# VH-VL binders against q0aze0, part 11

Target 1, 268 residues: q0aze0
Amino acid sequence: MKIILVNNRFKENTEKKAQEIAGQLSALNVEVIIDNGLDEPYAGTVDFIMVLGGDGTMLRAARRYGQRAIPVLGVNMGTVGFLSNIEINELAEYLPLILREEYSLEARMMLEVAVFQQQSLLTRVFCLNELLLRSNSPRMLSFALEISGQKLEPYRGDGLIVSTTTGSTAYSLSAGGPIADPQLDAFIVTPVASHIINKRPLVVSPEREISLHLLEEREAIIGIDGQIKMDFGAENRVLIKRAPHPLLMVNLKAKPFFTSIDRSLQRQ

## First folded at step 7 (VH-VL; framework fv_patritumab)

Design B55
Fold by ESMFold2-Fast, scan of step 7:
Structure B55 (fold): chain C 268 residues (1-268), chain A 121 residues (1-121), chain B 113 residues (1-113)
Amino acid sequence: as target 1 above (268 residues)
Amino acid sequence: QVQLQQWGAGLLKPSETLSLTCAVYGGSFSGYYWSWIRQPPGKGLEWIGEIYHSGSTNYNPSLKSRVTISVETSKNQFSLKLSSVTAADTAVYYCAREGFLEWSPFGMDVWGRGTLVTVSS
Amino acid sequence: DIEMTQSPDSLAVSLGERATINCRSSQSVLYSSNNKNYLAWYQQNPGQPPKLLIYWASTRESGVPDRFSGSGSGTDFTLTISSLQAEDVAVYYCQQYYSTPRTFGQGTKVEIK
């Protein structure tokens, strides 16, 4: 068995814990590859991915490895999150089940995001939560949205979010989008501070292809999962569609999504 | 490892349609742009166009009215058709893969052997 | 279209000496978001297809000898062969892949003096 152990080397005490866990796994005849985010993603075949950290570390792991159809387990190291399944102090208890493959998998859709310079592909990335188109200056954007070739009336405002259902509780929620069951596959299209009356969030089929481009020269950015930022100008086009593979999340214990989000909203 | 095998008619008369096919072996056909590039004898390289496995195409504007690139995904093949040929279309035609790494393209990393196409009366 | 211009058109260099080829693009091929220059260098031997030498302006392709190096950013690029060997006699092309259509320089023929 070969496992990738994903951590953030610069988070306090996580590097020491990752080394400790790697040693324990090696003692059980498990090959361990440590990914601290600095090097290229491991290119070889692996059986399992264990993510040590919070939601941010899970988002990074999903972008690096989510398209390989390999089980991914989130192990929480401190803060309350939505993407981890067990706590670090529970790992020793659950490790035998992991090694015997005694767990269920939950599929979470991902986005494929392709940015073009005119007709030339500049970059293609995957993400678990969302793409954000946002102005990078005080001036509002004017932009075109197409859904499967259907051209909508122009948008005018601060931007737009195209989210997975997993991302419905991230930036899309803050912009007025709906809370979606993460077991559903759908795109959620949420305007950011639209000046056009009646531009509402849209929930569309994950088989739809979404295209965005600027109608006026503006300084804008494309944000991916709140972690990657790309310049976006009038000569650029972005194409968003369902990624070929969902992220396969390991479920070792029940985590009640609706109860958790309800409590989070009450606290705010 | 990854190899491109190309074939097609090598001798054409003016006004005919050039047809060339490129087959991909030893690697994934999906996830890459596949290009056609030509080189007239003793001259430089000219990019003709590209196709993604989905069928999405980009063409050189100078050739756009005469060029069609298509895919046959079931066979891991892509093909070039160039209509209304003239002597100026005499060239070695190459198929190539545009490499992709770190979420970005990095140039034409795999090339076919080339097919000499001669247009003469 | 982005035009690519190479200089010189031909170059004669003695064995073991440095060869330098320049390439200029009519507009920047630097993608600011990832800080990569979308520029490649190819070597073409007579009767053979081009071979990728350098990509992202300065990254050497696997298997390419370390005497080959690329430098530059934005619009001005250089390919350097630090110590020319007999097998390096070829035509060299720069190419941009920032925009469509993909465009090549006119080529630089490197010969032994």
Scores: ipSAE 0.629, ipTM 0.847, lowest interface PAE 2.0, mean pLDDT 90

Design B56
Fold by ESMFold2-Fast, scan of step 7:
Structure B56 (fold): chain C 268 residues (1-268), chain A 121 residues (1-121), chain B 113 residues (1-113)
Amino acid sequence: as target 1 above (268 residues)
Amino acid sequence: QVQLQQWGAGLLKPSETLSLTCAVYGGSFSGYYWSWIRQPPGKGLEWIGEIYHSGSTNYNPSLKSRVTISVETSKNQFSLKLSSVTAADTAVYYCAREGFLEWSPYGMDVWGRGTLVTVSS
Amino acid sequence: DIEMTQSPDSLAVSLGERATINCRSSQSVLYRSNNKNYLAWYQQNPGQPPKLLIYWASTRESGVPDRFSGSGSGTDFTLTISSLQAEDVAVYYCQQYYSTPRTFGQGTKVEIK
């Protein structure tokens, strides 16, 4: 059995704990590959991915490995979040279940984001939460949104978010988008500080293809899961569609989404 | 290892339609742009166009009105049709894959053997 | 279209000596977001398809000898063969993949003196 152990390169305590866990797994005849984000993703066959950290580390793991259809377990290191399933102090209790493959999987849709220069593909990335188009200056953006070839009236404002249902509680929520059941597959399209009255958030089929381009040259950025930043100009087009594979999240412990989000909102 | 096998008629008369097919073996067809490139005898390389497994195409503007590239994903094949050929279309035609690594393209990493197409009256 | 121009058109170099080929693009092929130049170099022997040597301007393809190196950024690029071997006699092409259409330089023929 081979396990990738993903940790946060910026947190020394997490790296130390990752080495400790790797040693424990190795003692149980499990091969461990440590991914701290510095090297290329491991290219070989892997049976399981264990993510040590908070939601940010899980988002990175989803981008690197989410399209491989490999079970991914989020192990929380004391940060509050929605993407972990168990706490680090529970790992020893659940490890026998992991090694015997006695767990259920929850499929979470991902976005495929492709940025083009004219018609040429510059980059294609996958993400779990959202794409954010935003202005990188005090000036508003003027941009076009197309949904499956249907061209909407122009947008004017600070930007737009295209989110998965998993991402509904991230940036999309802050911008006024709805809270979505993560078991649903849908795109949530949320305007950011629109100057056009009646530009409402949209909930659309995950089979839809969404494209964006600027109508005027402005300094703009495409943000991916709040972690990757890409320049975006009037010569660029971005295409967003459902990724080929969902992220397969490991469920070892019941985690009721609605009570968790309700408490989070009441305490903010 | 990924290999490309290409075939099609090599001798054409002016006004006919060139038809070439490229088959992909030993690797994934999905996730890559697949291109056609040609080379007239003794001259340089000219990109004709590309196709993605979804059927999305890009064509060289100089050839756009005459070129059609199509995919048959069930067979891992893509094909080139070039209509209304003239002597200027005489060339070796190559199919190729544009490589993709860590979210970025990196050039034509796998090529077919080439098919010599001669257009003569 | 992005126009690719190589210099020289032909180059004669003695065995074991350094060969340099230059390539210029009519506009930048640097994608700033990932800091990669979308520029490749190919080697073509007579009767064979081109073979990828260098991608992202400076990264060697697997199996390509260390004597081949690429450098440059934006619009100006160089392919260097540090010590020419007999098997390096070929035509070399630069290519941009920043925009469509994909465009190639006119080629540089490398010969032994």
Scores: ipSAE 0.639, ipTM 0.839, lowest interface PAE 1.8, mean pLDDT 90

Design B57
Fold by ESMFold2-Fast, scan of step 7:
Structure B57 (fold): chain C 268 residues (1-268), chain A 121 residues (1-121), chain B 113 residues (1-113)
Amino acid sequence: as target 1 above (268 residues)
Amino acid sequence: QVQLQQWGAGLLKPSETLSLTCAVYGGSFSGYYWSWIRQPPGKGLEWIGEIYHSGSTNYNPSLKSRVTISVETSKNQFSLKLSSVTAADTAVYYCAREGFLEWSPYGMDVWGRGTLVTVSS
Amino acid sequence: DIEMTQSPDSLAVSLGERATINCRSSQSVLYKSNNKNYLAWYQQNPGQPPKLLIYWASTRESGVPDRFSGSGSGTDFTLTISSLQAEDVAVYYCQQYYSTPRTFGQGTKVEIK
């Protein structure tokens, strides 16, 4: 058995804990690869991915390994988030189940984001939460949105978010998008500070293709999961579609998504 | 190791349609752009066009009216058709994969052996 | 279209000496977001398909000898062979993959002096 441990080396606690866990797994004759984000993703065959940290570390793991159909377990090491399944203090209890492959998997859709220069592919990335198109200056953007070839009325504002259902509680929520059951597959298209009063969030089939381009020369940025930034100009086009494979998330215990989000909303 | 095998008729008369096929072995067909590139005798390389496993294509504007590239994903194959050929289309035709790494393309990393196509009356 | 121009058209170099080939693009092939130049170098031996040597202007393909190196950014690029060997006699092409159509330089023939 080979396991990848994904951690954030820039957090002092997670690096030390990753070394401790690697030692425990090696004592059980498990091969361990540590991924701290500095090197290329491990290209060899692996059986399991254990993510040590918060939601941000899980988002990075999803971009690196989410398309390989490998079970991914989020182990919380700090602030409770939506993408972890167990706490670090519970790992010893659940480790025998992990090693015996006694767990269930939950599939989470991902986005495929492709940026083009004219018709040439410049970059293609995958993400778990969202793509954000935003202005990189005080000027509002004017941009075109196409859904499966259907051209919508032009958008004018600070930008647009195209989110998975998993991402519905991330930036899309802050911009006025709906909260979605993460077990549903759908795109959520949420305007950011639209100057046009009738622009509302859209919930769209995950089988559709979404295309964006600028209608005038402006400085803009494409953001991916709040972690990657890419320049976007009038000569560029971005195509967003469902990624070929979902992220396979490990369930070792039930997570109370609806009660958790309900309490969070009632407190404000 | 990924290998490309290509085949098709190599002798054509003016006005006929060139048809070549390329098959991919030993690796994934999906997720890559697959290209056709030609080289006239004693001359340089000219890119003809590319196709993605979804069927999306890009063509060299100089050839766009005569070129069709198609894909058969179930067989890991893609094909080139070039209509209304003339002597100027005489060349070695290569199929190739554009590599993709670190979320970015990085050039044609795998090539077929080439098919000599001669157009003569 | 992005035009690719190589210099020189042909080059004769003694065994063990350095060979330098230049490539110029008509517009920048640097993608600023990832700081990569979408520029590749190929080697073509007689009767063979081209082989990828260098990608992203300066990254050596797996299995390519250390004597090959690429440099440059934006519009001006160089392929260097630090110590020419007999098997390096070939035609070398630069290629951009920043825009469609993909375009190649006209080629540089390297031969032994």
Scores: ipSAE 0.603, ipTM 0.825, lowest interface PAE 2.0, mean pLDDT 90

Design B58
Fold by ESMFold2-Fast, scan of step 7:
Structure B58 (fold): chain C 268 residues (1-268), chain A 121 residues (1-121), chain B 113 residues (1-113)
Amino acid sequence: as target 1 above (268 residues)
Amino acid sequence: QVQLQQWGAGLLKPSETLSLTCAVYGGSFSGYYWSWIRQPPGKGLEWIGEIYHSGSTNYNPSLKSRVTISVETSKNQFSLKLSSVTAADTAVYYCAREGFLEWSPYGMDVWGRGTLVTVSS
Amino acid sequence: DIEMTQSPDSLAVSLGERATINCRSSQRVLYSSNNKNYLAWYQQNPGQPPKLLIYWASTRESGVPDRFSGSGSGTDFTLTISSLQAEDVAVYYCQQYYSTPRTFGQGTKVEIK
């Protein structure tokens, strides 16, 4: 059995814990690859991915490994989050189940995001939460949205979010989008500070293709999962579709999604 | 590891349609742009166009009215048709894959062997 | 379209000497978001398809000898062969992949002096 252990390069506590867990797994004849985010993703075949950290570390792991159809377990190491399944102090209890493959898998849709320059592919990334189109200045954007070739009336505002259901509780929520059950597959299209009346969040089939381009030259940015930034100008087009593979999240115990989000909203 | 095998007619008369096929072995067909590139004898390289496994195409504007690239995803093949050929279309025709790494394209990393197409009356 | 221009058209270099080929694009091929220049260099031997040598202007393809290096950014690029060997006699092409159509330079023929 070969496991990738993903941790956060900026958290010394997490790195020490990753080494500790790697030692324990090696003692059980498990081969361990440590991914702290500094190097390229491990290119070999693996059986399981264990993510040590918060939601940010899980988002990075999903972008790096989510398309490989390998079980991914989020292990929380201190902060409250939505993407981990067990706490670090529970790992020893659940480790025998992990090694015997006694768990269920929850599929989480991902986005495939492709940015073009006059029909030329500049970059293609995958993400778990969302794509954010936003202005890089105080100026409002004017942009076109197409859904499966259907051209909508122009948008005018600070930007737009195209989110997975998992991402419904991230930036889309802050912009007024709905809270979605992450077990559903759908795109959530949420305007950011729209100046056009009746521009509401849309919930659309994950089989749809979403296309965006600027109608005026402005300095804009495409954000991916709040972690990657890409310049976006009037000569660019972005195409968003459902990624070929969902992230396969390991479920070792019931995660109370709705009660967790309810508490989070009461504190905001 | 990935290999491209190409075939098609080598000799054409003016006004005929050139038809070439490229088959992909030893790797994934999906997720890449697949290109046709030609080279007239003693001249440089000219990009004809590209296709994605979904069927999405981009063509060289100079050839757009005459060129069609299509995919047969079940066979891991893509094909070039160039209509109304003239002597100016005499060239070695290559199929190629545009590589993709670190979320970005990185040039034509795998090439077919080339097919010499001669257009003469 | 992005026009690619190479200089010189032909170059004669003694064995063991440095060979330098220049390539200019009519517009920038640097993608600022990832700081990569969408510029490749190819080597073509007679009767063979082109072989990728350098991508992203300066990254060597696997298996390419250290004597080959690429440099430059934006619109002005250079391929350098630090110590020419007999097997390096070939035609070299630069290519942009920033926009469609993909465009190549006219080629530079490198031969032994």
Scores: ipSAE 0.518, ipTM 0.798, lowest interface PAE 2.9, mean pLDDT 90

Design B59
Fold by ESMFold2-Fast, scan of step 7:
Structure B59 (fold): chain C 268 residues (1-268), chain A 121 residues (1-121), chain B 113 residues (1-113)
Amino acid sequence: as target 1 above (268 residues)
Amino acid sequence: QVQLQQWGAGLLKPSETLSLTCAVYGGSFSGYYWSWIRQPPGKGLEWIGEIYHSGSTNYNPSLKSRVTISVETSKNQFSLKLSSVTAADTAVYYCAREGFLEWSPYGMDVWGRGTLVTVSS
Amino acid sequence: DIEMTQSPDSLAVSLGERATINCRSSQSVLYSSYNKNYLAWYQQNPGQPPKLLIYWASTRESGVPDRFSGSGSGTDFTLTISSLQAEDVAVYYCQQYYSTPRTFGQGTKVEIK
């Protein structure tokens, strides 16, 4: 068995804990690869991915490895989030289940985001939460949204979010989008500070293609999962589709989504 | 190891249509742009166009009116047709893959052997 | 279209000496979001297809000897062969992949003195 341990070397105690866990797994004849985010993703085949950290570390792991159809377990090392399943102090208890593959999997849709400069592909990334199109200056954007070739009336405002259902509780929520059951596959399209008062969030089939481009030259950015920023200008177009593979999230213990989100919103 | 095998007619008369095919072995056909590049004898490289496994194409504007690139995804093949050929189209024609790594394209990392196409009456 | 210009057109270098080839693009090929220059270098031996040597201006392709290095950013790029070997006699091309059409430099022929 081969396992990737994903950690953030700049988080307190994470690197040391990753080495401790690697030692424990090696003692059980498990081959371990440590990914601290500094090098290229490991290119070989692996059986399991263990993410040590919070939601941010899980988002990075999903972008690097989510399309490989490998089980991914979130192990929390700090503040409880939505994407971790167990706490670090519970790992020893659950490790035998991991090694015997005695767990369930939840499939979480991902976005495939392709940015073009005119007709040339500049980048293609996968993400778990959302794409954010945002103005990078005090001036509002004018932009076009197409859904499966259907051209909507132009948008004017600070931007737009295209989110997965998993991302419904991230930036989309802050912009007024609905809370979505992550068991559903859908795009959630949420305007950011729209000048046109009647622009509402849309819930769209995951089989549709969404494209965005600017109607006027403005300084804008594309944000991915709140972690990657890309320049976006009038010569650019972004195409958003459902990614070919969902992220396969490991469930070792029940974490009821609705109870968790209800509790979280009352504390905010 | 990914390999490209190419074939097609090497001798053409002016006004005929050039037709070349490239087959992909040992790797994934999906997720990459596949290109045709030509090189006249003793001269440099000229990019003709590219195709994605979905059938989406980009063509060199200088050749766009005459060029068609198509895919046969079930066979892991893509093909070039160049119509109304003249002596100026005499060249070695290469198929190639544009690599993709870390969310970014990188150069043409795999090339076919080349096919010499001669246009003469 | 992005025009690629190489200099010199030909270069004669003694075995073991440094060879330097320059490439200039008519506009920036830097994708600033990733700090990556969409610029590649190829080696072509007579009768063979081009072989990728360097991509993202400075990243060496797998299997390429460490005597080959690339540098530069934006519009000005350099390929360096630190200690020329006999097998390095070839034509070298730079190429941009920032925009379509993809464009190549005119080529630089490297020969032994």
Scores: ipSAE 0.316, ipTM 0.713, lowest interface PAE 4.8, mean pLDDT 89

